VHH binders against Fibroin light chain (FIBL). Designs and how they scored, part 5

Target 1, 244 residues: Fibroin light chain (FIBL), of Bombyx mori (Silk moth) (p21828)
Amino acid sequence: SVTINQYSDNEIPRDIDDGKASSVISRAWDYVDDTDKSIAILNVQEILKDMASQGDYASQASAVAQTAGIIAHLSAGIPGDACAAANVINSYTDGVRSGNFAGFRQSLGPFFGHVGQNLNLINQLVINPGQLRYSVGPALGCAGGGRIYDFEAAWDAILASSDSSFLNEEYCIVKRLYNSRNSQSNNIAAYITAHLLPPVAQVFHQSAGSITDLLRGVGNGNDATGLVANAQRYIAQAASQVHV

## First folded at step 19 (VHH; from v2 with S101T)

Design w4
Fold by OpenDDE, look of step 20:
Structure w4 (fold): chain B 244 residues (1-244), chain A 120 residues (1-120)
Amino acid sequence: as target 1 above (244 residues)
Amino acid sequence: QVQLQESGGGLVQAGGSLRLSCAASGFTFSSNTMGWYRQAPGKEREFVALIYSGGYTYYADSVKGRFTISRDNAKNTVYLQMNSLKPEDTAVYYCAKWPNTEQGSAFDYWGQGTQVTVSS
């Protein structure tokens, strides 16, 4: 059997802080050694902190969601190919062009599987604070060239969906990541892009509270197993409601 | 080493049911997202369902309402209860483990698969 830890709002571990998303994000990033960050990643970090400092919920939610994904990816150490992220992006842009989003919908499962798994990785940062883990597994390439996806078309859609000035800034940084010779940077570009796709962003808007709680718990150095489950719950629920 | 072994496949008539099992070893099962994929002849492998470590689930549209994924952490086993089976469900079903790093084919580990055949 599987034990599902359910927490009420009153049972969620909270630190005595300002409760701001920006503070939560900042503490979460402390688990990632700066020496393991490229300049572009550091820039993304700052953008996300700034985004989280905005007064609107959408910006905060986006920042928190991206932060979780990026930190999780960095914690794994060994870069993959970001295939699921790339597939979500390409299938979405194809959907926009063709009007057929069947492929996009099919791509959501694999992608959100990674999203949920990333939450487990975040929790592992509590177990091994200050250390980046390295995943062991076979290197599997993506059909079509790894992390290649329709970057410009995706960001056209992303930028069309929001008036946030931070997205313009993020576009520039993510483009640098995308064009980098560093695989980890390329992956992060894919993750960020995927997170910002309008239907995917909506999922994270609905689950941002639980993700914030998770990041807060981890930032406090607490076992966040229950918070992981809670975040997974909201992600699963929100993902199941995606209609395109 | 990560190992996944599927079982429970077979021949069933349309409208029938099957329950697939996947025995997992070589990793901390309770902390990993598990799922199922399937591949029909001449088609690409497609996502079927996943279950998070917290026990929450997500399904492909094609199986939603008919299939149920579950897990038993004590047995390191993930299950796929398939009800109201259709001929189009005929495929080799693969148990999947999501990697800690996103790699090709959406996941880094899957089993050898188990054949499910649904006759008209």
Scores: ipSAE 0.896, ipTM 0.956, lowest interface PAE 0.4, mean pLDDT 88
Fold by ESMFold2, look of step 22:
Structure w4 (fold): chain B 244 residues (1-244), chain A 120 residues (1-120)
Amino acid sequence: as target 1 above (244 residues)
Amino acid sequence: QVQLQESGGGLVQAGGSLRLSCAASGFTFSSNTMGWYRQAPGKEREFVALIYSGGYTYYADSVKGRFTISRDNAKNTVYLQMNSLKPEDTAVYYCAKWPNTEQGSAFDYWGQGTQVTVSS
């Protein structure tokens, strides 16, 4: 496995430090440049590039994790639903209202299963680039296909957890995706919202270095199979420590 | 076509053990996240455990420490070792394949199920 750089004193890995995450993200986006993207998705891409250029670890980590997931969604060819994300969102907001987070903890498995599988997909963009864009993903069910969740309660919790001005701007863009008539936009809205829920964001905060390594490998055109496994390890370890 | 076939279910006394198997075909098994769900009578299907392509695992709280998911990529098989079984573990257990995007499950991502019944 790759060596994990752990920095104390609020230091971050070199490629997240000094704005280097923006170049990693930019190269990774090149693999989906020819996909049909709405203006709102292009706006998300730009805000994530801006976040990746900040000097603080939390902004860079968030940008890297969201970029990896969005690239995976865009590469599939036929959008599915967002039911795992919607379940996480609704069970979290229900937990905030009720004090009972058992439903939220139960919803995490399916969601982190998808997160880990998306890492495999990202590597496939390099080693099998033409094959994945013709694949058919079935629409898998829940009520409303993943559109039925408490968007505003989720974003209240997200914004309350951080002083980041980028989250305020991102909220506006993601709300446009949420209100869109386009199913891909709706799915990406649910996915981003689920990623930014405070306990979920902590998982990505702790695994971002390994995700950055993966995106760098993919962006350089390298087979990143070992980097996928390493990122999966950090996600599984961090997810197992989620407490509410 | 994706095919998942569960086996190894049955009746067992509380405190006992069972090992479930799931034979998989029709996809690149070694690059896919696999897992187990279960459904008790009158309840929604719930997540039990997953194993990533890299071999790392994640468990529902209710089974953590008692159940172990594993995989054998050479045999295209995922396993669920269930120890210290409780009556609350009584359910139909389903093998699952994670799709390439964020999605729940349809029948082509699930097996037919195998019944596990834990007697008091």
Scores: ipSAE 0.595, ipTM 0.836, lowest interface PAE 1.9, mean pLDDT 81
Fold by OpenDDE, look of step 19:
Formats: C-alpha cells, structure tokens, sequence
Structure w4 (fold): chain B 244 residues (1-244), chain A 120 residues (1-120)
C-alpha cells in the first residue's frame, strides 16, 4: 500500500527562470500534431508563448500551466468533452452571484482529478504518441458536453482579477473558440476559462514550477513519470489550500 | 473493459471506522487517478477524495482529517480508510476512475457502490 501524504504547506514552489518558460512551451508543442489545429488554437499558442516571455512570474506561470492543459486536451485524436471545466465555471459564477461557493468547492475535486490525469496524458505523448493520436478524449456525457457555460460572467471575474493585457487578448481568442462549431476548440475554451478562474489560477500559480519541469522533461523526449508525480504533488497541495 | 469492485461497507456506530476497498481491472491502474464519491439518500453524488497516480491526495472539506485515501498499485486496489464516522457519512460509496485517452476509457467509470451506514 502506498500512502503519500501532502507535504507541509511551507514548501514553496520553484520559480520559473526568466526567459526559459517560452522555450519550454515551444518544445512541448512539438509533441502536438498541429495539422488540424484551428487558427484560434494557434493564436492561443502564440499568446501563451508571448506571455511566457514576460518578466513576471505570474505571466510565466499562467502560460506554462495553460500550455500543459491544452496539450493534454489536444493529445487525443477525437475530442472528448469539458464537463469538469464547465462545472467549475458554472459553480464559480453561481457562487459569485449568490455568495455561496459550496458548489464551487465541491466541483474542485473532480476538476483537479482531471488536471492530474491530464498530466499523465502529457507523459504518454513521449511514451506512446501513436496510441494517443487515435484515441478518444475523456468524456463525462454532461449537458452540452461541457461546452455551454456562463462564459461572459466567468471572464468578467477573470479580467477583474488582473490588469494583464494578455488576458484581454486571450479573452478575444477564447471567445472565438467558445463560439466555434468545433468541439476541440470549444473544449479548449472551457479549459482555459476554468484554468483562469481566480481560485484555480492560484493553484496553478503555486504549482507552475513543477509543471514547467514536466514540460521540460517531455520536451527533451524523456519519460517524465517522476515529474508527473511531482507536479501532482504541488497541485494537490495547492488545491488543498484554496479558500473561497 | 474497465471494472471497479467496491467492498468493505457496512453498519457502524458513530465514531467508528471502516475501510473500503476497490479492486480495479481493465486499464493501466498505476497511471490513473482514482477516487471515491458518495451518494446519500435524497442527495446528489458528491466527491469524497482522489489519489493521483503519483500517490498524492485531495479531499473534500467534509472528510478532511477523518478519511484517508491510498492505493496499492501491485494489487490494483484503491482504499478509503474512514475514521470518526458520523451519521451524515451514511451513503453509497462509489469507486471512481477518472476518464482518460486510453482505448475504452473515455468516460468516468464507477463501481456498483458499497453501502455505508453510520448509526447515531
């Protein structure tokens, strides 16, 4: 029996070295087949690369974390759905309106379970990319496949949380993804939106260093099983500290 | 085919303990996030706990400090140690596998559930 408890809350995530985040992101994207990518997804990629090139840790962290999630979603040849993301988004916006975030807190478990699983998928891109290319993405069978949610309200909250010009630009692109007739694009929109919700963004902010290490390992073509575990560690730890 | 089989449920008095087990098959267990959900009478199914492939855990607020999720990859089994049980913990407990891109594993998978009843 393996019982790995969460480490102390005093453990500080590693910072991302300035100027390296963009390179790490670029190399990670090499494992994603971009033949059928929408222009909007490509635009998101460019925005994230630019964001990662910024000097502030927050921008770098956000860019790296988003990249990891997006790559995981793009790893499957046939898109699944975005139910976990949609549930987090809707429960958050309901919380904002009602003042009751109990539903949101409950939705975090399923969502971060999905996040952790996606990290495994990223590693599989190195181990067995062919198998993933023809696989079907995860699906929960929720209403609308997780592609219908309170988009505008969510982004109001997201944009209110930061003055970053990149978020404004990202909003425009993600809105296009959201409104597209492509399931893959819609799923990416949902994931990005969920990722950027203020409490969720904080979790990724705290875990960005480990995620960067994972992406670096993948970029180098190495089995990153240990790095996945480490990223999961920091995500679990940070998620446990969410207060809403 | 993904299979999940829960066991260990039963009747216990408040303050007591139970240990649930879930035997898994039909997928690469060691590379998957596993967890537990529960559904109380008249309520929706709710998240209880998860354990990543790396062995790190996350819990619902309602069970923090009382429940412990663990896994044995050699046995393809996930466990839920439940201590300090309360009447409000009464529910059917379901073992869960998070969906992934493995063939035949695109959906969330659940076991049949095991009944846990905590008497006051």
Amino acid sequence: as target 1 above (244 residues)
Amino acid sequence: QVQLQESGGGLVQAGGSLRLSCAASGFTFSSNTMGWYRQAPGKEREFVALIYSGGYTYYADSVKGRFTISRDNAKNTVYLQMNSLKPEDTAVYYCAKWPNTEQGSAFDYWGQGTQVTVSS
Scores: ipSAE 0.890, ipTM 0.942, lowest interface PAE 0.4, mean pLDDT 89
Fold by ESMFold2, look of step 20:
Structure w4 (fold): chain B 244 residues (1-244), chain A 120 residues (1-120)
Amino acid sequence: as target 1 above (244 residues)
Amino acid sequence: QVQLQESGGGLVQAGGSLRLSCAASGFTFSSNTMGWYRQAPGKEREFVALIYSGGYTYYADSVKGRFTISRDNAKNTVYLQMNSLKPEDTAVYYCAKWPNTEQGSAFDYWGQGTQVTVSS
């Protein structure tokens, strides 16, 4: 059994339940303010800002984790692919249908590899800002570039695991990104969808405090190499504890 | 240009050990996530292990507790210590790097691979 509401009480970090996430997220978005964003991306930005302003840890954690991933995608000058995220989505939905989650467990490594590497990219916004324009986003490589996955089954699972009104609104917006002709939009849709799958969301729930610290450090203009390592620690620990 | 060169494969009896090495060049190794994949005959390539720039690790369930990934940033080398080997571990093992922001390092890469054969 997997749900957003299922977790180990002793393993849940509560470092961001004081509302600090909303200001951190707002400042982090300034680093990609010069990118030409679609209306759908601007709408996601607004939903995540609103989620970060809620008083509950789960909303703040979700907003922080999604913002970090989107900022990483927007900061690269050339879009990568959606293959790692799509594999997670398809293997999860296959596992729900079949009861066999071995494929899902196997899909997590490449995906969390990209997650941890994206944290290095975020730090590069401070260390080496001029070079990111020439960078390429993460690309695992697969047939179709990761644009084919069971979007509706994934969102059924996401929405069933939470009664947050923000998730219903986000579903509509992410569906527009999923259906877009733009590869960056498609990649962001897959990344958000994979992030929100119940067992994956638990990893980010537990890592959100360290990701918040990273975004704060970057937002203040600091070299955040130590904060990257700390966020990688929480992600590795939480990912190792994923159960299905 | 990115180069990944694996070594240390071979034939070993079940229960034995091997240590794989991967020499890396052409990118900033110390800021890059590294890992290992494997591919058994007639099967799809599968993830084995990764190690972040910060040194923290993540393992596939099938190898957790038996394999240890490590890195030496001074030598630009990643290792896979493989203990308690099983016939199911028989595969070609590929060193992998995750993308970074440098030119020539933008894509996921893996090397030519090294064969590991575990006999019962």
Scores: ipSAE 0.746, ipTM 0.884, lowest interface PAE 1.0, mean pLDDT 83
Fold by OpenDDE, fold request of step 21:
Structure w4 (fold): chain B 244 residues (1-244), chain A 120 residues (1-120)
Amino acid sequence: as target 1 above (244 residues)
Amino acid sequence: QVQLQESGGGLVQAGGSLRLSCAASGFTFSSNTMGWYRQAPGKEREFVALIYSGGYTYYADSVKGRFTISRDNAKNTVYLQMNSLKPEDTAVYYCAKWPNTEQGSAFDYWGQGTQVTVSS
């Protein structure tokens, strides 16, 4: 279970960059105003912080990668659609049912394009946060805006792929996000779900180091354009090696 | 206003080559992921390739090894070099900008497309 204590920003000291994944994540989340976070998002934040505090690299990697994507989504003033995430989820679950993952593989390009672009957005939090605050997310024109997908089947696969206790907690919170009447929350649910699909999770596992470096740079308040490029490199490389 | 304008399409014989260009404007090109989609008659639009702002690329399985995506940030242009073309590559090719948070760009992620026809 996750206990959420609400404090004012003035009461929370800024974490020091000590090289730990948990510190990196904590500092990254500081770029998102708490008033822009639903209770569920705060719960996710805490889960990811806890996950990042674990000793195993897989947990740290997952936490960092999820954090990056979520922060990017939360940076937009008005949420857009989550079509790429929905499509990769549905195509994966279809693949699991049918044994044919051709559709899933086809969906990876659009999705990882989005992932790579989100890294740019994260960097923009440092460069031009005001622009992001009043920005509008993308309208992608898919059914339900990407907020309706095979949620339960996806999470069945996700939960079957790992024995991590964090996934159980995350499932509960993400389900709440999925069922919420908040589009931003729905989008976050879609992203997290897509992120945790086993083949996708593998991509993030391989690229987590570079994403961590990016978040560290952003956390330090520096333009991290070069780090974005490096993260994109690893994502592209890992994505090209997806096996299903 | 986001503008994407494709060019370079045409008729080519199987085994031939084409180079598509996409001129972009209305957004910060250098910080955006760009790519190409295509839509064949009677089929859904499908992903072809992308290039990140950092210059790294990802390709659909169907075009991997044959197509090369590149970009020139100074010219705000993305390219698609298509080699070893096949009849199944026949489609309208669309230049794509991946979504960002730039105001006013929510609906214009595609160009008008350029027709590529590969004869057998």
Scores: ipSAE 0.868, ipTM 0.934, lowest interface PAE 0.4, mean pLDDT 88

Design w4
Fold by OpenDDE, fold request of step 21:
Structure w4 (fold): chain B 244 residues (1-244), chain A 120 residues (1-120)
Amino acid sequence: as target 1 above (244 residues)
Amino acid sequence: QVQLQESGGGLVQAGGSLRLSCAASGFTFSSNTMGWYRQAPGKEREFVALIYSGGYTYYADSVKGRFTISRDNAKNTVYLQMNSLKPEDTAVYYCAKWPNTEQGSAFDYWGQGTQVTVSS
């Protein structure tokens, strides 16, 4: 069984930033030129904007967190690998099948290190966009570059964890990304899939407010170093509360 | 180019303490997530701890409560204070820098490592 530190019904906020989550992520997406986005990525963008416009906190939180991660991945001119995401996904699905989540727990450190680092990257969009525009993601290599993993089993678990219609839409689009012959698209698929794993999703749920603040700061064109630190704080705290 | 150099390893008895250091260069240290991995003989490299640029930390379950990761941005150095060491902590410890994007080893770079041996 998986134990996640969840908010009680009474502790769940109604919304993020008084319903302005959609506006916040829209401004964040503007840092990525549409010409640099595949059709599938554009579809993901629209799904997340719609998700952020929903009245429930969970949808808003998921949309904001996904947006931050995806933008970070899109910041590099040439994509790297997605090994940490793939490892989290495979180890989770193995845990679900076997009941042993030791591998999954071990995979969380590398993955959340990546998540925290991506927040720094987002801030760089403001303070030094020139360096990011021509940056190349590192590629040290893993099996399939982290682009081949237990996709269907992961999404079975994801879809079973929520009745949100947006997840069904995401499944369709992310599946296209997963099956595409584009490495950047494959990486995004891996990240989204990892993001939506129930224990991981819970971490982002708990840190969504701080991530929203970060995206707001970035959207305003201000150095958001302090906001990055704050978001990292909540991610670290939430990640430490995952029990499987 | 990115360079990481570990130091501080050695032989220690069970229950003892060691403090590892990692000197970093070739990148903006203060804006990067740093951490430690370790690899025991015959085992895969495993995550030990990380520290975000903001100074907040996350630990593997096996070292939680015993190890403390910290950083000094003025010195471009990350530390790993290891207390209550156990024989199972015996490994080569590697300093790690997280990449901006994912890669095979889940971190951007690591050093040559420093040997930590804990005897019974």
Scores: ipSAE 0.868, ipTM 0.933, lowest interface PAE 0.4, mean pLDDT 89
Fold by ESMFold2, look of step 19:
Structure w4 (fold): chain B 244 residues (1-244), chain A 120 residues (1-120)
Amino acid sequence: as target 1 above (244 residues)
Amino acid sequence: QVQLQESGGGLVQAGGSLRLSCAASGFTFSSNTMGWYRQAPGKEREFVALIYSGGYTYYADSVKGRFTISRDNAKNTVYLQMNSLKPEDTAVYYCAKWPNTEQGSAFDYWGQGTQVTVSS
């Protein structure tokens, strides 16, 4: 099909609210207990708020998508280790090095499975705020629980794709999370790094509007079950179109 | 307490079809991402397909256009319709669930598998 009126507006990527993603992010962060925010996490939160206050879609989309993933990871009941993220990172950097991206494409299924499941967890911040549980253990059973990947090669690719000053600052902070002795910090570093790899970032760029709607619903205290399904739709559609 | 039971495997001629089923229990099925992996002899287990709680799907390149994943939330069952089967599809197929808040440990849970053999 090649028509506009044949599909609902939920079938196309949505534009983020013009310059207002920072308020969505700020309200969503209120669901994370301050005792769960290390100094490094607070620095990430501030960078993402600053990116979200920019007028350009790409900065706002990136900030919204990263915030959703980090909040899911910090909330009680964030499932899994960082193995899916680490596998994406390693298979991507292997692909850049070798010219063979078959492994990278195969790594995307498990990773986007976790991304889509984390959207269900974000809705739990409203439905069951005092009943969330979390786990820091391995889920896929990889070496190091997702802490072993070529961090510098990945960030070389990320920084080469953009000349944003925020991304340079974010690199420094994520490197602190990567080098931390805390497994939660290491997992968040892997998630952010995988999310920002250029082909992966394109999926989130295309789904950012639906993720913004979800975070707005959660941030306002609204049950967002329908918004979860809608974000899952955009992610599945965009992920199916990934090419390297 | 999570239980995933695969069924529907068997021997099929190349070009044929099979439908796999996975009966699930011990978790809130309707809010959980489900999927299929497969493992051929001597190879790593590989992703085949997933279906989100919202019903939206994602497929590995090797099966896209030939396989269809679906779910029936009333029966707590996920399906894999496999058409145009090739000898390369020969593997043990595993039903999978992604972790959620209802489990104390964040494991990607796997069933015990069902054998699919494509001859000729």
Scores: ipSAE 0.725, ipTM 0.878, lowest interface PAE 1.1, mean pLDDT 80

## First folded at step 22 (VHH; from w4 with L50F)

Design z5
Fold by ESMFold2, look of step 23:
Structure z5 (fold): chain B 244 residues (1-244), chain A 120 residues (1-120)
Amino acid sequence: as target 1 above (244 residues)
Amino acid sequence: QVQLQESGGGLVQAGGSLRLSCAASGFTFSSNTMGWYRQAPGKEREFVAFIYSGGYTYYADSVKGRFTISRDNAKNTVYLQMNSLKPEDTAVYYCAKWPNTEQGSAFDYWGQGTQVTVSS
C-alpha cells in the first residue's frame, strides 16, 4: 500500500518570502554565467520565475527548490551524473506499477544526501568562488550516467498530481533536456523530474523557507554556512517523514 | 588523493553491538556529507545512513532506531554505532563520501570495507 503525507493548499502559508521569492530567484540565477545556460535551461528559468510570482506557497516552494538545485548543478566545473535522481525516478515508477515502495524509500537516502551536499556548492558562490571551477558534480558512476529511467511514467504521475499549467509547460521543456546529448542537460532533467515526484515534492514544501533564506543569504556576500546547515536540517527531517 | 579506511568490523552475536570507524583524508572533511553503505553476499550494495556537514542525519528504514551515525571533524572520522544487531545485518560495510566538492573519481569515494558478521 501507498501512504503519502501531503500538504493541502488550505494548510500552506500564502507567501514564502513576503512576496520576494521571484526577486530571490532572479538574483540567484545571476550567479550562473549565460554560457552555461542552454535555450531549454533559459526556458526553465523563466517558468520558475513565473511560478515564484504566484500567490500560493506550493508554487513558490517548488520554484525556490528547483532553482537551488539547478544552480548547484550548473555551478560545478566538471559535470557529474544523475544516478541518484534516476534511481529515485525508477524506484518510484516501479512502486506505482507494483504497489511495493520499499525500493523507493531506500533510494531517498542517496538522493537527499546529494541534495544537501549540493547546497554547499551554493555557499561556495560566496566564500570560495574561485574554487567552483575545480569542483566536480555528483557522480555515483552508474550505467548510462543516470539517463536510463522511465521519463514518461514519472511525468504521468507528476501531472496527475496537479492541474498547474506551469507543470504542463515545464514537462515539454524538461523533455527537451531529457532528450539532449548534453550531460548537464540530462542531469537537470533527472533532478527536476525526481524533485516533482509527489512524495519528494512534500520534502521541499517543508524545507522551502530555509532554502529561500539560503538563496537570499548568498547574495548578501557573507558566509552562509549556517543557512546551509539550517536547510539541511529541514531536508533531513522532512525526508525522514516520507511515507509511501 | 581521497582515502577512506573503515575499521571496527568483526563477529558478534545477535543482539550485540559494534562501532565502525572511517578515517578520511585528502579532502575537506568538515564540508562533506559522509555516510555508510553495506553489501551482503550475492546482493546489491545498499544505503545505510548519511550525516550532513552540519551534523544532521538520515537512516534507511531497516536500521532506524538501531544504528547511529556520527562524525568528529577534528579527527576527520565518521562512525556507525550498530546496536541490536541481527543476522540480516551481516555484510561488508563501506564508508562513503558524497562527491561534489573536490576533484576525484567515483572509485575514490568509497572505502575498501569492513566485514560485519552477526551469528544467530
Scores: ipSAE 0.717, ipTM 0.874, lowest interface PAE 1.2, mean pLDDT 82
Fold by OpenDDE, look of step 23:
Structure z5 (fold): chain B 244 residues (1-244), chain A 120 residues (1-120)
Amino acid sequence: as target 1 above (244 residues)
Amino acid sequence: QVQLQESGGGLVQAGGSLRLSCAASGFTFSSNTMGWYRQAPGKEREFVAFIYSGGYTYYADSVKGRFTISRDNAKNTVYLQMNSLKPEDTAVYYCAKWPNTEQGSAFDYWGQGTQVTVSS
């Protein structure tokens, strides 16, 4: 499990928001103590910061979206099963093989419902961190706890969709997470993989600005309820426009 | 301690309407994504709709334009207005609360369900 810590700007010197996505991400990660992070998670964090430092919007968007998701996941106490992520991954790879994406489309609702909920969770890191520290998620018993899915096929599709060198690096570290015996790591691998599926990535691309604003607000230690709503707006809208 | 109680199901003719309600308790309703699933006999449970805490909605393709999900935070209630009902909409409808993490079958709690039957 990972302990989320809230720090006051008066207690710990923090980087100033310079308007860069990388700075926003860095500040957001401050809510997760490094001592509670596996080396793999730390590597992911660095990869995402590097991605956010790139000049292209797609990389920035991906980095911001992944950061939000991972932080939310880490903040919600003891992890349960990653069913929605696994389902969206498997249904997508099935769609790629079969040409039928009906199952994938059906899986989007559950997954994006979770995404929107995670945004609230991020905000709770600021307004009610104590509640999250000891939260326990339920195990609802999907296959393998949602930690067994068509990993290689998914990442083949992901890597084929972009020429970003960071995705190759991310593949390697996420594969380690996938193969880990740690359920938290496995879940994070599923979550990252799901986020990077091309149609899903597009949703986050369209929502990246609002997610960035949310992370900025949280990074500043402010109640970001309004920013959560705004991000939810864009995600819902973008998700509704997915066509596969 | 989480409780979800569905109501409003029943028998209706094709083209008719129903309004489902779900009374929620045991958690901070206003900060949670809520939604609906349904399960027809012999079929897998399928997603119907969700509504974010911010009030923004998402629908399955099969119900888009016909169903409307809404919420009343003051009453801790989520609603599903179902219009232009079809026989294929016949199912047990379940109210669902999304978990804080990627857990389970995308929900950390389900209600008992309410039967909706649409006759031809």
Scores: ipSAE 0.899, ipTM 0.949, lowest interface PAE 0.4, mean pLDDT 90

